VH-VL binders against q5zjn0r2to187. Designs and how they scored, part 2

Target 1, 186 residues: q5zjn0r2to187
Amino acid sequence: CGICCVVALSSQHTICDYFSKDLHCHLRRRGPDSSQQLIKTVSEPSYECFFSGHVLHLRGLMTPQPLEDVNNNIFFWNGEIFNGVHVGDSENDTEVMFRHLALCSSEADILSLFSSLRGPWSFIYYQASGHSLWFGRDYFGRRSLLWQLSNVSDGAFCLTSVSVNSESCNQCQEVPASGIFKMDLR
Below, E stands for the ipSAE of ESMFold2; O stands for the ipSAE of OpenDDE; V2 stands for 0.75 times the mean of E and O plus 0.25 times the DockQ between their complexes.

## First folded at step 1 (VH-VL)

Design s7 (framework fv_socazolimab)
Fold by ESMFold2-Fast, scan of step 1:
Structure s7 (fold): chain C 186 residues (1-186), chain A 118 residues (1-118), chain B 109 residues (1-109)
Amino acid sequence: as target 1 above (186 residues)
Amino acid sequence: EVQLVESGAEVKKPGSSVKVSCKASGGTFSDYAISWVRQAPGQGLEWMGGIIPIFDTANYAQKFQGRVTITADESTSTAYMELSSLRSEDTAVYYCARGEWDYYFDYWGQGTTVTVSS
Amino acid sequence: QSALTQPASVSGSLGQSVTISCTGSSSDVGGYNYVSWYQQHPGKAPNLMIYDVSKRSGVSNRFSGSKSGNTASLTISGLQAEDEADYYCSSYTDSSTYVFGGGTKLTVL
C-alpha cells in the first residue's frame, strides 16, 4: 500500500494551505473502495493531520489502512513479522501490531515493542491522547519511509512510503533506519 | 474498467522534444500513480519516471533526470511525458502505466511509437 | 542503474515447467518484497502476472513467484503454447525508483 501522512502544526495554517482547495476537495471525496483517508483536526493544541492509505479489495483479504481505534489512534504498517510477536494463521499483521500498541503504557514499551521485531517493516502511529506521531523503519531500512518539511519557519511535515519529485522535495529524505521517532504535536 | 489511452505516433528530428499524453478512464485518477516506461526496438523495458497526481510530484530515473518532465492534469485525467534533446537512441515505444501506491503496474497504455530521425 | 539479471532465453515443452530467475542486490530485490512480473506478447503492452513477489494478478495458478535472498523466480507449470512470450521482472529500489530485468524470451517447444 501507499502511505501518506501530512501534519500542519500551527493555528494559522491548515492542510488546505499545502493543497489547493480543489485538491483538498478531491481528497475528501475519494471512493471508499480504493483508498482510505482520515483527517484529524485538533483545536487545543492546534494541529491538523491527514492520513491516506491505499486499499485493494480485488487483491484479496487486506485490512484497510490506516487503522483507527475507538480512542482515535491511527496506525499504518508496512512490513512482515518474522519474530518477536506472534501472528496467528487467520490474523493480519497490521491488526496484531495495533493491538500490541494498545497495550503499551509508556514510551519505553513502544520502543521495546519495535526493537524486538525481526523482518522488514516501517510504521506510522498517531497517539491521540498524547498528541504525538510515532514513526520508524527497521534497522536495515528495508521498507521505504520518507520525511519532508515544506517550510522550516511554519512547517508542514510529511511522511510517505513512495518517492516524490526531487525538485519539489527539497528536504525529502529517507527516515534514518537507526531510530524510532516521536514528534510532539502540542 | 480501467483504461489508459495514449496519444498517436510521433516522428521527430534530433534535438527536438516530444510530449506524449496518457488519458485515464474507468477509475479515480487521483488514487493512482502514473509511470512512463519505454522500450527501444528489440530491447527491454526501462522505467523513466512517474507522477503522483494528487501531490503533483514526480520522480525520475537518474538516466533521464534533466531531460524528462512528467506532469498530470487531474481535471482531464491526463498524464504527460515530455522528453527533450532527442537523440536517435530515444527511438522507442513509450508506455504509460498505472502504478498503485504499492509498487507494481497493473494497467498499461497501448504504447506510443516515437521515431527520432533526420 | 543496471537492469536486474535475467537469462536471455528459456525453453520448455508443452506440459512441463520452467523457472525464470531475476537477480539483483540488497538494495532492490533482496531489500524489499516488491517484485513484480510482466508478460509481453509481440506487439502488445506488458501484462501484470505476479506482484509482491508471489501474489497472482488474477492469472492462472500455473504461474507462481518466489524469492530467496537477492534472487526472485517466476515458475510456470503445465506449459501451454500461449505462454510463449517475453517475461520481465521489476523491483522497487533504495532510491525510491523502479528497475526492470533485461527480459527473458520463453519458447514453448
Scores: ipSAE 0.005, ipTM 0.463, lowest interface PAE 15.5, mean pLDDT 74

Design s8 (framework fv_socazolimab)
Fold by ESMFold2-Fast, scan of step 1:
Structure s8 (fold): chain C 186 residues (1-186), chain A 125 residues (1-125), chain B 109 residues (1-109)
Amino acid sequence: as target 1 above (186 residues)
Amino acid sequence: EVQLVESGAEVKKPGSSVKVSCKASGGTFSSYAISWVRQAPGQGLEWMGGIIPIFGTANYAQKFQGRVTITADESTSTAYMELSSLRSEDTAVYYCARETYYYDSSGYEYYFDYWGQGTTVTVSS
Amino acid sequence: QSALTQPASVSGSLGQSVTISCTGSSSDVGGYNYVSWYQQHPGKAPNLMIYDVSKRSGVSNRFSGSKSGNTASLTISGLQAEDEADYYCSSYTSSSTLVFGGGTKLTVL
């Protein structure tokens, strides 16, 4: 299992209008009320985001994903940490990263956090107050993350680490490994 | 050419402890987990636990929790399994195995792609 | 024994096909969909045969895996004398542990 995030940026369209057959089948199996699936609908500014994840860390370090805090921020992590951020024996990588993100007071802080990490990783971070979606892959692109770019005025944006055998795969491209990306949802 | 080489056979008294080693070569030690699986004479395979060397994090089967300790030394690419309070029913062949994973939208899998030769531990009074 | 249920023994004639089942619950086989299969000859360490529907490098095309609900199956077609061995299934669990089946002894008649 991987991660999946779909963003619909029009009040005339719902998230269901943008699901491929494969994404619809996965949503049907699990249901949108699962702790592993979240739908965020925002009226001003107008957008809707769907989050689904079952990311297991290497060898049984299972983390419930997506993680959501009291401020409605949402986080996915798929990675191993070799250096940069200390994770104790009793701590969960995803929770540690989410805690560090909560301490970031600026965009520069977020960029500095991820640029300091070593090891294979990919992430998706939704920042509710800023109406922003952050995402990226490690420098060498060792963890999969794919994006589908469409016309933002009448289409949808999709991020996934999951290989799906459908129309959406034909339009999917690997997220460049050299950057941390921010999408403004306003 | 990944190879796992285990330490030699042991004969122990009831109530003692045994520590078995597993040295990995031919691959990247830190990128994979190492698990321990035992097999009593004429019986099936039983997973005991495993370790992720990059984090030092170990996980144990409920039956062995409290008696087994699994550790790793990244500098020597060696994993260890120590079993305490030995009983006659702990007589078995102990295998180390390299654990990897596969996941996609449909499911999760952890499997053992390379195995050590096994270490015979005999507990007798 | 382990938590997963396998028949203690199965048998088949040379050239025939046999299927070995591995039954668990929604917290292992049913919940995680992929099951590994291992072959063990007397006095030797187990050898990985199948993980998911994918095969280990060097494994014969005669071996295939499948899964339906809480039951996974290993099918061996065109039985050969060398297939005579013990077979074990393995699954991940909701407790972040691994569990093996009890094992099946295959006899080639």
Scores: ipSAE 0.006, ipTM 0.465, lowest interface PAE 14.1, mean pLDDT 72

## First folded at step 5 (VH-VL; framework fv_socazolimab)

Design g3
Fold by ESMFold2-Fast, scan of step 5:
Parts: structure tokens; sequence; C-alpha cells
Structure g3 (fold): chain C 186 residues (1-186), chain A 120 residues (1-120), chain B 109 residues (1-109)
């Protein structure tokens, strides 16, 4: 499935300055069964986040992405849980992971949750109260997640699961499979 | 200065559809979200939905979901709002409006308004 | 779909001050600093006066905005005849949509 997250660290920046129309088209082709876009604008501290997701039927009924909870947290999941967290026969992996993240009260809890998982995965998690963006890939890097670092100094940051670098993300490189990353948006 | 210019007044029969256009002149069309806001005679403002032209994605107010379609053509710097299954209570002035950037939730630039009258 | 509560009308004398309230809930006005105010003269499109609760859009410093809890306020000082208009508040919501207030007619006596 396709996922995309763009963060503009100042309200003076526009998302389109840092995100091409071609990237959106590539994400839609990768996940044609479902697409949804969300925008979060925060004034204190000042930043804008754009989230776009596409998902195929992999387990249970199709679940639109990104998911958003009552506390304004946003979650993308691209993966399968083989072990480490119980997923019921009728449950969706994305919903189960989102619920477990809501129970994490510290950075150590989040790191522990993902380190316990078996199976291929990548994720993006926006934590509203903490003004933080969490993301990562499984230990073996089996699910795609790319970042574009060249825009960080310009006040923008991009994450995407699309691997068509020449068309959609000129300076994209794979997020290292060596850990879980946290970006503080304050 | 940048301006939003809307199409002319329309008179439609109940059950038909109407398509209103909003053309941005000067400035950068694709850098901003375009919203549609309507106002029935003697009534208040009502947000219908908006579009992010560069992504081609639109979001709608719950009340209008299923009846409204908002589209944009970047090559002509024009946004469109199509409302189907028209009723007499859809008689209103329809405005297009621009935010400063994606996710901005205020409208610093408004079109002149398009009057749509639904009558037999 | 005007979910925010405004008084239907307010009035004030030339040179005096008036305040217009805009009341919502914790899922809109109370939860976010994205309240805007618009002035509308008869037959005209709305004009942005205040955005982000208290920021002026190039309008006179006679116009000011504030917020306390679930209520935002627009204050107009030194009332002038041209201030006579309809005023609307608007807020971002937790569902990433916009909601307007019902509008307030200001009469300058």
Amino acid sequence: as target 1 above (186 residues)
Amino acid sequence: EVQLVESGAEVKKPGSSVKVSCKASGGTFSSYAISWVRQAPGQGLEWMGGIIPIFGTANYAQKFQGRVTITADESTSTAYMELSSLRSEDTAVYYCARGYSYGSWYFDLWGQGTTVTVSS
Amino acid sequence: QSALTQPASVSGSLGQSVTISCTGSSSDVGGYNYVSWYQQHPGKAPNLMIYDVSKRSGVSNRFSGSKSGNTASLTISGLQAEDEADYYCSSYTSSSTLVFGGGTKLTVL
C-alpha cells in the first residue's frame, strides 16, 4: 500500500512547495483500493502535516488510511503481524496497532511495542499531544519507507512508501531499518 | 493583485444539477486550497467543501456528501463545484474562497459569488 | 450547519465599542486557535477581518479578537457608520472541517 506524510515546520510554507503532483499519482497507483487525505494545522507550536494513504485488502475488511482517533493522533500501517501482538480473526492489523500505541505512555513503551513485533512492517504515527512524528521499518527492512532529507533545512520533511525515485522523490533514500525514529515538531 | 472570478448566475429546475466555476487570475493557483461556501437568501454562511488542486483530492461537509463534487483544473487555474439533485432550498449565492496555504482554515480571498436559483 | 452561537444582533453608538461573541465547544473554538471573523456588507462577498483568534488581516486596529474557553470575541472600538454590517465567526473542527456562526447584524446608531 502507499503512504505519504509531509511536514511543514512553519505556517509560512506550503505543502505543494515540497510535494509533487507526480508523487501523489504514484501513491494512488500503488494502492488503488482505498485513498484518504488528512491535513493537520497546528498554531502553537506552528506546523502543518499532510497525510495521504492507500490500502489494499490484506486482512479482514478494507480499512481506510490514515486512521485518526478521538485524541487527534494519526496512524499509517503497512505490514502484517505474525507474532508479538495478538490480532483476532476478524480484526485489522492497523486498528490493533493503533490501540496498542494509545496505551504507550513513554518512548520506551513505543520502542518496546515495535521491537516485540514479528512480521514485515512500516509505520507513521503522529502523536498530537506530544507534537511528535514517529516512524520506522521492521528489522529486515521488508516494507518500503523513504525519507527526503534535503527539505528538512527548508522547513519541510517528507516520508513515503513509494520507491520510484526518479519520478516521485528525487533525493529520497530508505529509512534505516536500524531503529524507530521520532521527530519533535515543537 | 490575485482575484477569484466566478461564473455567471444560473436558473435551474428541481432535480437538475449545476456546475459553478472559479478562475484564479494572477498568483499561484496550485499552492492554495480552494473552498466553496454558500449563503441562502437572508441566511448565514455554510461551508460545502474544499479541494487541494495539486493532489486532486476534495473534502466535503457531511451535509453535502453524495450531492457535491469539487474538482480543479491546474492548467486553466479553475476550480469547479457541481451540486446535483437540486431542491428549492439550494437557492443561494455560491462563493469560492482561498486559504493562504494548505491546511489554513481562514479565507483571505473570495470570489464575487454566483447566484443559483432553483425554481420550476 | 451553522453550529457556532452568535447573538442575532448588536447595536452601539458612534464612537463607542461593541463586542460580538462566538460560542462553540472543545471540539472547535475551545480546542484550536483557528477562529476567524468576516465582515459582510449587503450584496458583497465576506471580507476577512481577524484570523487565528487575534491576528488582523490589514484592517484597522479598532478591530480586535480574543478567546476564553469555548467563546471567541470580536471587539470593535470607536464605532464608525461603515462598520454597520453582518459579522460571521468561523472555526476549524476536530473533524478537519470548517463551521460558521449564525451571524450577527451590527447596527450603528
Scores: ipSAE 0.000, ipTM 0.463, lowest interface PAE 14.2, mean pLDDT 75

## First folded at step 8 (VH-VL; framework fv_cemiplimab)

Design z3 (at its last look DockQ between E and O 0.04; V2 from the best seeds 0.00; counts 0 for: pae E 10.8 > 2, placed apart)
Fold by OpenDDE, look of step 8:
Structure z3 (fold): chain C 186 residues (1-186), chain A 122 residues (1-122), chain B 107 residues (1-107)
Amino acid sequence: as target 1 above (186 residues)
Amino acid sequence: EVQLLESGGVLVQPGGSLRLSCAASGFTFSSYAMTWVRQAPGKGLEWVSGISGSGGSTYFADSVKGRFTISRDNSKNTLYLQMNSLKGEDTAVYYCAKDWEYDFWSGYFDYWGQGTLVTVSS
Amino acid sequence: DIQMTQSPSSLSASVGDSITITCRASQSISSYLNWYQQKPGKAPNLLIYWASSLQSGVPSRFSGSGSGTDFTLTIRTLQPEDFATYYCQQSYSTPLTFGPGTVVDFR
């Protein structure tokens, strides 16, 4: 799967300016089966998020990404659950994980959930009410996830499962496979 | 099944106006950019115009800029091409084509209509 | 605008042959090159997108390669239904532009 999230806190540029055509192309190549994009604009606090998901169907029902619930939470999943969470034969890992996340009531719950998982994975999770962006990789870093923070003047942060040689993804680095990250967007 | 059906192609005099329509079905129309491509008799393909899924962005070939307008009614799953100040060079079969992307990020067309013939002649 | 050229303009081949069509862009278009097949009196059909990705439903005897300015479409073991005109198209920037086409006819 190709997953991407761009966050702009304050910029004279539209959030789409940070999403290059090359990046989009590479993301789609990772997940040619389905593509979705959405923008979330928050006035207070002031930030904008761009989400781009491209799905490679592996098992179960094909589920386009990102997922969004009634609370405006958004979820990307790039992985396979081998153990830790039960996934039925007809179920999709993404939907199952998203349901479990919805049941988490604390930061500790979220950490516990991901620590229980076995298999390769990376994820991006936006909590609308908390203005929080969660993301991370499994301990072995088997699914790619890169991050880039633009200079202070640009005020944009990008997460992507693919790297490209473009202005929008210059100096992208792999997210450390050392745990889960939480970004406060306030 | 994706279907695109063009209509409106007729004989028109130079300087005249004509509006083409393309009725779409079998997919979520508003989620995809649409394009018009034309082909003069015995000639190759020429991209004419494109419009994003929402209709907020439009694009034109230089040969038709200022004369043609592209629009869409997503509630009716219909694409339009308003052609004004028509010239002999505009004589062609006009194809409606579906883009893979919402706003021409891919710029390739996975489904095409059978086309409608526009003839501009005195 | 980006100009597209194709070679040859036409070629004759037999069933079972392997043929190659070349497309060239006036400037680098990365991998944003698509191939279409058109038969007389019919609408074009997408064969290859992004230089080398095979469109769903297209036989595996079709393949695309290349990047930058030079691209190729290869048809292995030509079938009777493959005699048609083939167009390349760049999607790197607007205006989108097509090659002049290559006619593949019966020898």
Scores: ipSAE 0.017, ipTM 0.612, lowest interface PAE 8.0, mean pLDDT 90
Fold by ESMFold2, look of step 8:
Structure z3 (fold): chain C 186 residues (1-186), chain A 122 residues (1-122), chain B 107 residues (1-107)
Amino acid sequence: as target 1 above (186 residues)
Amino acid sequence: EVQLLESGGVLVQPGGSLRLSCAASGFTFSSYAMTWVRQAPGKGLEWVSGISGSGGSTYFADSVKGRFTISRDNSKNTLYLQMNSLKGEDTAVYYCAKDWEYDFWSGYFDYWGQGTLVTVSS
Amino acid sequence: DIQMTQSPSSLSASVGDSITITCRASQSISSYLNWYQQKPGKAPNLLIYWASSLQSGVPSRFSGSGSGTDFTLTIRTLQPEDFATYYCQQSYSTPLTFGPGTVVDFR
C-alpha cells in the first residue's frame, strides 16, 4: 500500500505545516507504519520541499517510501511494471525504477525510460542536482496523482495521491494522463 | 455494498481441471488486488494465489505453482482461478477476497466471498 | 516462507471471560500481522489489521498488539458471538501465510 508525496515549494508555515497535518492524517489511514518525512531546504536557489509517505508492499516485499539515494534524489512510485524494465523475483518495482532513474544523465534519458515502460504507474521524482521535480502518470492514467495549482506569484505547488477535503483545501485536480511533467525549482 | 460471489466448485477426478469464477460488485474492481484462499474441510486457511489490480503481477503458493493460473477480466468484474492436474489435497472450499488497498498491494483482505466447494475424489 | 504459529490451539471459556491468543512468526514481519474470525460454515471476517488497528464495525472488546515476531489478540469480555476460530496472517511478504487457528469454545 502506497501513498504519493505532497511537495510544497514555498512558505513553510502556510503550506508545509497545513499539508503536513492534513496529509499525515490521510496517509496514516492507508499505512500501518509511521509516515516517513523528508525536508529538503535549499538556499540557492531558494526553495523547500516536503516529502511525506509511508512503507509500501510491492511484489510481496515491504518497500519504504520515499526512497532517497546517495545523491539526495527522492522517489515515489505507484505502479506495476509489465515490461520494458526487468524486475527480478527478489526485487521490487520502486527500487528498480529508482536505480534506473539514478543512471539517467539527461532529460531525454528520463523520458526514454518512462516511454519504454508497460504497465499502470504514477511517480514523483526529485532530482537534486537539477533542482527539478518530475512527475507523471501512465498513458491511461490508471494510478492516482492529483495536483493543486497556485499561480507563480504564490509560489506553492502540491502533488498528492489523496484529496484533502477541507474548507481551506478544495482545489485538487487530477494530473493529466500520459504526460511527464518537469517543474524547475530554481 | 461490496459483494463477491464464487462459482464453479464441483466434484472432479484426480488429474482433472476446473475453472472457478468470482463475480465482484460494489467497488472499482480494476483498482484492487484480489486473492484466492482455500480451506480443506475441518482445516485451517491456506493462501493460494493473488493478482494485482491490472492483472500484470501474479503470485502463487508453492503447493499450486505450475498447476494453477490466476487471471481477471476487468471489463466483466470477474476473477478466475484455473486449476489443472488436481490432486486430493486440493479438496477445499475456495474463497475469493479483496485486498483493502487502493492502487497498491497490502496483503490483508477486508471482504470475502462465501466460498465454493471443490472436491477432488476418485 | 514465513511460518506462523498460534497458541493455544484451542481453549474453553465462559461468557464474560477475558482471553488472549498469541501468534508467532518465524522471522520479523514488523507490524504486518492481521487477525481474522471465522464461524462454522462462514467466510472469515477481518478483525485487526497491522497488528493493532481495529477494522470498521468490530467491537472495541477486541484488541491486538505486538511487533516483530510476537503478537497477541485479546478479547476482554467474551460474548456469545465470539465463540469461533481465530487466525493470524502475515502480510509482510509472499507467500502469504496463516497461523493454524485457535478454536475458542464455550465451557
Scores: ipSAE 0.005, ipTM 0.550, lowest interface PAE 10.8, mean pLDDT 78
ESMFold2 (binder alone), look of step 8: mean pLDDT 93; pTM 0.951

